VHH binders against Protein DOG1-like 4 (DOGL4). Designs and how they scored, part 18

Target 1, 232 residues: Protein DOG1-like 4 (DOGL4), of Arabidopsis thaliana (Mouse-ear cress) (q84jc2)
Amino acid sequence: MSKMRNLVEEKFLEFYESWVIQLELYLHQLLIAHNNNTMSETELRHLISKLTTHHKAYYTAKWAAIREDVLAFFGSVWLNPLENACSWLTGWKPSMVFRMVDRLRKSRVVLVEAQVKKLEELRVKTKFDEQKIEREMERYQVAMADRKMVELARLGCHVGGESVMVVEAAVRGLSMGLEKMVKAADCVRLKTLKGILDILTPPQCVEFLAAAATFQVQLRRWGNRRHYVTHS

## First folded at step 3 (VHH)

Design s14 (from e24 with L102I; framework vhh_8fcz_2)
Fold by ESMFold2-Fast, scan of step 3:
Structure s14 (fold): chain B 232 residues (1-232), chain A 122 residues (1-122)
Amino acid sequence: as target 1 above (232 residues)
Amino acid sequence: QVQLVESGGGLVQPGGSLRLSCAASGFTFSDYYMNWVRQPPGKGLEWVSGISSSGSYITYADSVEGRFTIIRDNDKKMVYLQMTSLKTEDTAVYYCATRYWIGSSYTEFDYEGQGTQVTVSS
């Protein structure tokens, strides 16, 4: 007999596998667009729109799922161990995407001074928003060690109706706190992505999105292998 | 070991239709995302269509969108590709696959079986 996955995990696993496959298809289109200097601005904007819609679809599905079971997103069954190890509050750390932006400075399509200034302002704002969330994480951890929670943990060791209900109410409260924190982190992720795309030109957006998607796909591929094959 | 057996290919006139079938064995079919991929003569492999484990999520390559339909039957452990309005550019060996990956300038995917040949010509 194998361990049963809960319904939220099963549904999101199916969604996520499909979402990643579509991301790989969009990555292919981004790489073609990046290498083909004949695409119009309208065609590039359409491709960028497909990617932004795809990312919005992920957060729509995620927020529906975390409303039901936020804990499914901590140590997710649809992510391999490497992907899980690299997660910051159930996803990528927002400020890390600026490393992909820095790659654009070495690209053939160079950033103008006004873009550099706006990107640095966005980087600072993103770091500030991350710090706010990290303080909330700290407060959450302190609340977990609160005397009331310690008392409830003791009561939870006793099988009984009243104790079970009190523990269930406390656990529900903790889950709601985590859900709020995860949504806050996701809002920072979405604002950071939108901010970068608003600052960049369409060809720069394609290059940025290709870099981001390549990293995500490669991280998944590396983590799915039992061992890395080295060419020595 | 995963085994996939493709069938249903043949010679067809431009504008014609064909239905490809893929019989799966050796794994819990209802847990896996299924894909159709093809290899045109003298070219690399290209992804055609995919369908999630339940059938709720379906995707198509831009070149076949509106012309091809992917279907799955979990009870029979089958995946189908209904092809209509066939073009000479659709000429290829068609494979079904449980995995598909695109890495930068190349494609990598897992497929099993010999595939099924589709030839669109007059």
Scores: ipSAE 0.000, ipTM 0.331, lowest interface PAE 12.4, mean pLDDT 80

Design s15 (from e24 with G103D; framework vhh_8fcz_2)
Fold by ESMFold2-Fast, scan of step 3:
Structure s15 (fold): chain B 232 residues (1-232), chain A 122 residues (1-122)
Amino acid sequence: as target 1 above (232 residues)
Amino acid sequence: QVQLVESGGGLVQPGGSLRLSCAASGFTFSDYYMNWVRQPPGKGLEWVSGISSSGSYITYADSVEGRFTIIRDNDKKMVYLQMTSLKTEDTAVYYCATRYWLDSSYTEFDYEGQGTQVTVSS
């Protein structure tokens, strides 16, 4: 079935398309830097800064968009079905980035014991924050069911059926709770990324960011291949 | 059939300016992100600049930022690259390109046509 796009969906789709193209270009630079031992620490820090700025730009745009319509992010039109299926609260699951970190143990840039300890502490903290959000979402879903039942019961008793305006108001109210949950999840994502980058050296940061960007781009390409085959 | 026709290249002295044009046809131009890429003699493709479907988001390679300006006109189905303060290192064949999903490279762009040659020398 065709879905009518709203203004928020159209604007964010254009933003996201440009954001992903720039991510692919940065990934190319990260891969060159990772394979080139002649880059200075200053050059590596500049590249890492470009990636962190790029990720911050995504969350700036996302938070502006969810302020207008958070529901656009549940089943996003700018994501293919595979990307949507792999989403946790409108984005990547924070604990999953530690899989990219685990690759650093097998890389040319060896993690020292102090870094391993700090990364494990961060992993535990991230999983704790993640589970806290999951419990809050569960409570939100229970509250949504209770509120909807109360509103439906009231409409049935007094109006003799569904009132479009009252139903719309109830749906609008529910979206405010989702906005809070999405922002909480995004804060965990940003804190997790910042925490990892603060623990790692610049060459390790480049390798980590390259691994993360590779996974994100690859997931999109796999999903787009399915869509292209279906529609070609 | 997608067609992209580049023009505006030529021989120019260092510090000079050129304006490249790309005429698009065969697709819904206003739905596509557009790129300029270049191939210097004996080197691979280098991405130069990109512009989103509406023109709201523009980005440049570090080597050209502040010297080049990308512009699009959706009504005319055109994308332009205004080049100033040209350097010998800018010598290349310039292509305009849309990005399509490809199996082989994270930075590959689909393009068609001969490109336009820019030579910066005396």
Scores: ipSAE 0.045, ipTM 0.523, lowest interface PAE 7.5, mean pLDDT 81

Design s16 (from e24 with S104E; framework vhh_8fcz_2)
Fold by ESMFold2-Fast, scan of step 3:
Structure s16 (fold): chain B 232 residues (1-232), chain A 122 residues (1-122)
Amino acid sequence: as target 1 above (232 residues)
Amino acid sequence: QVQLVESGGGLVQPGGSLRLSCAASGFTFSDYYMNWVRQPPGKGLEWVSGISSSGSYITYADSVEGRFTIIRDNDKKMVYLQMTSLKTEDTAVYYCATRYWLGESYTEFDYEGQGTQVTVSS
């Protein structure tokens, strides 16, 4: 059974499909740059800038959409079930990106000791910011199970006009809390991405971005392949 | 059955213009992202341009940006590619496709049509 889409879901689905197609095109350019080693530093910086701008465009569109309907981003219709299963607060988990950094230690473009130390400092800071948000989510879950919320849910089951307004106010409060939390998580993602790119050289940035884009594209393809046959 | 029919190709001199058309049937055209891809003689498929379902998001390959314009008409179930300042390297069979896959081949696309030949030569 398919769910009915609302207007926010339809608009973001259209945006996201276009955004992913462009990411795949940038991945192709990153792989050519990495494999052929023929690009100048200026050309590499330009390519890195295209990817950075592309990721910023995603968050600009996302934050506009969550202002209208943050719940659309929990179990998103533009993501396949595998992508949704791998989501942490509506996106990638910031600390997990350092798994891609570990691959750079074994690459043809070796990290120097100063870079390794800065990356470890960034990893620790990112993990701290991530855990802070996880504690906020735990508080949110506890608040959802609080006696007052349980009472409001019970009230809603009785379908009185008085209870409807109280429940609607509570739902709006919950949505605002989720929006704030999602934006906080996205800020950690952007700070982590910027921090990594600031530490790495242009060839290392290309290798990192290629690894990240490859993972994102492969995850999407693997999830989509499980749906290549329509079930009736 | 999904059907995409390309037309409008032909022989044109360098610096000339052509307008390609793609007529779609057998699916809900207004729900799909549409692409133009091309295959030059003796080479693989190259993505040219893409347009989102409503037309709000448009992208071009660096090689054609500023020279080509992609347009869609959802009421007529048509996609167009307006080509200007044509170069000899634009010589290719042009295909209309609903999606471009940058997978293992980096050349795959869904719902490919029959194609239309564009030759840029003096």
Scores: ipSAE 0.012, ipTM 0.499, lowest interface PAE 8.1, mean pLDDT 82

Design s17 (from e24 with Y106F; framework vhh_8fcz_2)
Fold by ESMFold2-Fast, scan of step 3:
Structure s17 (fold): chain B 232 residues (1-232), chain A 122 residues (1-122)
Amino acid sequence: as target 1 above (232 residues)
Amino acid sequence: QVQLVESGGGLVQPGGSLRLSCAASGFTFSDYYMNWVRQPPGKGLEWVSGISSSGSYITYADSVEGRFTIIRDNDKKMVYLQMTSLKTEDTAVYYCATRYWLGSSFTEFDYEGQGTQVTVSS
């Protein structure tokens, strides 16, 4: 069914659709590079740089959007229901990428012992940072249920200029807290991604980025296919 | 029912220009990302260019960047591909496509139209 969208939702929907299409184009280049062992290290580094820049562009756009309306990112209209169901604090769960790293160890790519050790250290740190964010979210949810929020809900039942202003001020305060938490989670995501790429060789980076992009693209296709088959 | 009708193809010499048109009907055109894809003789589908719902974001394949321009007119429910400096390698059937979903392959595109033939030959 149709639903009205605010300007932030419309702008980010348009941005995100374009961003995913560019991701699919980069995925194609990554798969070519992965299957062709004659590419130079310089060529591989340029490709990895393009992907890194692409992911940074996403967070630049996201942080601008959440400054205006962070709630748009909780139950996003630009994501299908499957993508939304798989989201952790408005994005991918950082520790999830280590499952893709585990596949590198089982594939045709050989990781040296020093890399394995550094990846395990990064995994532990990522899990720790993840748990810290989850504790902050729990505290936020508890604060939402306190007496002041219950009082504001009661005031909202009797709509008038005074009640509306009080509710709007409270919502702005809550949104600022959520914005801070989302940015903290995104920082963990970016640090985890950078950390993995810093540990891996260029061919290993290409395989890792290809696996990550493949999963993201396929998750979107699986969700969209369900919609298409049902409502074709 | 969703319908896309491509037109504007033809025979041109290398270095020439053509403007392709795609007329859309049966859906809310202004809500959808639109693509041009092509199929050269004896080859698979190749993505050429895409344009976001309002026209704010445009992307081109490396092979056509600087030579092709994608434009949309939401009032007329049209998307266009202005092609300049045409090369023999641009010879293909060109399709207008709306990406509702993709198959399991990253090279697969959902396209609805019959296409328009572009031949670049001396």
Scores: ipSAE 0.209, ipTM 0.611, lowest interface PAE 4.8, mean pLDDT 82
Fold by OpenDDE, second read of step 4:
Structure s17 (fold): chain B 232 residues (1-232), chain A 122 residues (1-122)
Amino acid sequence: as target 1 above (232 residues)
Amino acid sequence: QVQLVESGGGLVQPGGSLRLSCAASGFTFSDYYMNWVRQPPGKGLEWVSGISSSGSYITYADSVEGRFTIIRDNDKKMVYLQMTSLKTEDTAVYYCATRYWLGSSFTEFDYEGQGTQVTVSS
């Protein structure tokens, strides 16, 4: 499928490419830290801070971009089809990270009872927030398909001038709604991430972040291998 | 055929400067994220710097941040790496490497050149 790129897509594509490269660099550092038990807590915290700052930078850029064109993030051109297919409201599904934590628990990470309890509480809260957003999305989708919107769409197809303006206004309204939902989803992501990092020790944080970054990078690799783009 | 030709390497004393150049041909240069990577003796490839297709976004490895500057010229199909305050640990073969703007965003690069040797020694 060929999609005409707009300015927002082009800019964010370039940003994302740069961002991912930096993520890979951090992943390498995380892996080194994970394999090197000689790093001090201060060093680990510094690394964690770099990663968190990096993620914050992503959302800062994203939110600036979605303000201009939120629709660009639904079917992101900077992502491969696999990445897009795995996206929930333009990003990773917040509850997914708990599976990563569970996996870590089963392999290397020893959590104390207090941590387990807090993680479970956070899981419940995260799921609740996800469901709330999903309900809002459903409501939004139903609203988009109501009689009024259908009529507007019909008018837009057959009549120019004033009708076009009405349709554009309606689309803008819908876009604003989508933007709010995307931001809400992102907030849940950020809260979830922060929550996990607050519960885990620095070494555990490093392991978690490494796992998360690895997953993201591998997903991209797999998708790219399966959907190779001709470069020449 | 895609070609990347690096040049500008050499022997320099610590604290010195070098400017590397990469000439690109055989592909749509403006569609690629350009990178410099290096391979120190006995070590694997290390990412050094990257610049987006338009040049709007630039990133550096922590080890070279503040010392190296990456620049690209899409009209000339060139990418440069200005290196200053060189250190012995900067000794490596430096490669120009590409990523398609819609292509892979992992450690592997689509294309790389023959490399240019940079040696920092007193």
Scores: ipSAE 0.018, ipTM 0.322, lowest interface PAE 6.7, mean pLDDT 84

Design s18 (from e24 with S56K; framework vhh_8fcz_2)
Fold by ESMFold2-Fast, scan of step 3:
Structure s18 (fold): chain B 232 residues (1-232), chain A 122 residues (1-122)
Amino acid sequence: as target 1 above (232 residues)
Amino acid sequence: QVQLVESGGGLVQPGGSLRLSCAASGFTFSDYYMNWVRQPPGKGLEWVSGISSSGKYITYADSVEGRFTIIRDNDKKMVYLQMTSLKTEDTAVYYCATRYWLGSSYTEFDYEGQGTQVTVSS
């Protein structure tokens, strides 16, 4: 039985299906560029620009959606169970992309000393920002528990409209705090992605983006196929 | 039973136009993303265009952008492909299909029809 979806979930599901389809089309173009080496530097920069614009479009849509219903992004209905299991604060863990860069370096990406140094500096900064977000989320969860306990106690003392209004105000406050935390995590994601692309050359950017898109698409494909298969 | 029935194909001169239709039945059409895909003679499946469940989001392959238009009518359970400025390279069997996956080596769809032949030649 599938759970009933609210309007925000319905709208974002439709958006996300279309967004992933376009990502797969861009991945195809990235793989052609990577394997055939027929593209000029201008053509590669144009392709990289399409991918960065595509990712920005995702966050624009996400931030509009979380303004209306941030909880839709915790256990998202547009993601399969495998995608949800790999989530960190409603998305990919920022430091994970450095493992992608390391894999590419071992295969074909020839990085010069200056790039290696800048990538390591960015890795350290990203880990610091991640830890800061994790500490803020822990503080948010403690505050949420305290506020919930106070409101539950008040509900016991009041009957009718007054207690309902107080509970509704508290829930709105909790949702706004959670929205702020999700946006903070997304800002770290975008800064990390931009930082890597700023350090890499256009051919290296194409290889990096192809690896990242391949992982995202394969994770979705594996999860979808697993979900449909009964294991004995 | 899920069925997708394509029609509207035929022989057309280069630069000509054709309108393909796809009639859907046996599923909740308004919940599904719909695609047009084609198979040129001796080649694999090529994704052409897609349209989201409400029609709000539309995407085209680079090879057809500006020449083809995808439209859906949820009340009639129809999806259409308006083709203009047809080229010999557009010669293929055209299929409508629900949800797709673009693998590294193969394109797969949940449901597809029998197809309609489009031939562009002089």
Scores: ipSAE 0.298, ipTM 0.686, lowest interface PAE 4.1, mean pLDDT 83
Fold by OpenDDE, second read of step 4:
Structure s18 (fold): chain B 232 residues (1-232), chain A 122 residues (1-122)
Amino acid sequence: as target 1 above (232 residues)
Amino acid sequence: QVQLVESGGGLVQPGGSLRLSCAASGFTFSDYYMNWVRQPPGKGLEWVSGISSSGKYITYADSVEGRFTIIRDNDKKMVYLQMTSLKTEDTAVYYCATRYWLGSSYTEFDYEGQGTQVTVSS
C-alpha cells in the first residue's frame, strides 16, 4: 500500500535504517564475543555499554519525533507489516524479553538463585506496568468513541472554518495523550532492559543482547521477505 | 535493469589513500540506502559504511570509523568511499550495495555490484 509519508516519517525512516545497520554491526560483535569467550570482562562491559547507548539513542530520536507527530509511530512506515503487527504501543512488548531470558536459562546461561529471584520480581513488576498502560490505553480508546468525538467526526465531514479549528484542537489533544502513553511504554521498556542487564553478568548480558538483537533483525527479515517491493 | 558499477580500487601501501566510486543506474537512486561492503580474502562479507537516501544519516563500521568517508550524489547517482590511512586488513573486494527503505534488513542487500579490488600491501 502506497502511504503518503510526512516529513517526520521520512526523517525517522532514514534514521531507523541507519540505526538498524548499526545494530546489525553490534549484533555481529555480540555474537563473536559470545562464541569465542575470549573477551575480558572489561571488553564485555564496553560492548554492553555500546549497545545500551545505541538503544538510548533510538529512544532519544523517537521521543523527539513523537513530539512532532506521535501518530507516525502508529503504523510506522519504516516497519514492515509483520513488525507492526508484533508491536505493542509502537515498540516491543516489555514482558516478551523474559521469554528470551527463559530460553537462555534453558540453554547456556546458568543463573544463580539470587538472579532467578530478582528476575522474577522484575517480571512481575514489568507485567504490572504493562497492564497499567493497557488499561489506560483502553480508556483512551473508549474515550475516542464518545459522543464528543462522534460529533467532531461529523463536523469534519462538513468542512467549515471554525469546525476545522475545533477538530484540529481535538486531534492535538488526542495526540498528546498518545504521546504520554508511548513515553510511558518506552519507560517500561527501558526499565525492564536496564533491570535485566543489572541482574545478569557481563557474559550473560552479551548473550541476552545477542538474542534480542537477533530476534529483532530476524523479525524484520522475515517480514521483508513477504513484502518485497519489486524494483525492476 | 539495476546496475551498480564500482571503480577506484587498486594497490596501495599502508597509510595510503583510495577513493572508490559507484555508479548507479536502473532504479530510483534517491529512494535507496547506499552501502559499501567488503569481502576480505577467505572471509565473508563485511559491512563497511552506509548512507541514507538524503545523505543525512551516515554510519561506519568500527574498523573504519575515522578513516573512511562515505558520500553520495543523488543528482549524479553516485556513491563514494574515501579511504584514508589504509591498513593491510583493509584488503578486500569492495562492493557497492543498495537497500530500499522498504527493502530487506540484515546484511542482505537488494542489489550489489561486481566489486573493485583494494589491496593494501607493503
Scores: ipSAE 0.000, ipTM 0.255, lowest interface PAE 12.5, mean pLDDT 85

Design s19 (from e24 with S52R; framework vhh_8fcz_2)
Fold by ESMFold2-Fast, scan of step 3:
Structure s19 (fold): chain B 232 residues (1-232), chain A 122 residues (1-122)
Amino acid sequence: as target 1 above (232 residues)
Amino acid sequence: QVQLVESGGGLVQPGGSLRLSCAASGFTFSDYYMNWVRQPPGKGLEWVSGIRSSGSYITYADSVEGRFTIIRDNDKKMVYLQMTSLKTEDTAVYYCATRYWLGSSYTEFDYEGQGTQVTVSS
């Protein structure tokens, strides 16, 4: 084959575009539900469940893709430059989601003291897990400058098949390390999202999810718009 | 500044058709997904249909699927709702709506029109 193709990037781009479109549709439902006082608790819980399932589907597809090519998720082609600039280990920074929760303090539905206490406990735990991953990433970056890595770079200059195989195995090992770290970050994201939804009432969950989805969708639009309009 | 103006409502018999129009001004229309929502007499708001900024990906409430078609014209800054096979249950004030969160308020639609009345009756 004379043409090179990154099939993981192509396949995930198609998935992600469809996933974002469906997120926009769920956002429409969330905004209507938020402004409709007649929706039952069962109906709200069903809508929340749809959003939770949608986010889970994203991570299922992502983890399958990073098993094949984790580097595709660093500087992703399916994200615009603004979205890429805002990424922390290939996604949203878990502690940032509490800024969305802080908006609920100014909503029509006030958080009760017990909820504030549980959210603070979750925030502290999330920040701790986040910092642990940041330390692991720092250790990974330092290890890249290790003597062993310098030796592997040198071996890459040889034409011999055995040297090529050793370098390929080592590069695969490095990719597996990044994959583990990205999955660890994604686990913190999912645990943080679940924790918040478990603490909030269904109307508060709808408001929170709508805020988060609105921000994600608008960030994408701002990045895409800048692509077409320079200052004039 | 920001304005959404709905039109095209009226009285129609069951099984009839109507086309609603929404004219947008004061914001970058092509960057926003647009919705049609309705409020039947004495009831809350019901989401009807949504269309992505580029006209791709359209979704409908189960109650209107196959009967209503949402259309977008970014050059004219217009959204349309083509309604066919109308039922008495479709009687409502229809609103064109969009929302973005970063405007500081979260309890209301950021941009919503005055609405257009659709009455399905013999």
Scores: ipSAE 0.000, ipTM 0.128, lowest interface PAE 17.3, mean pLDDT 78

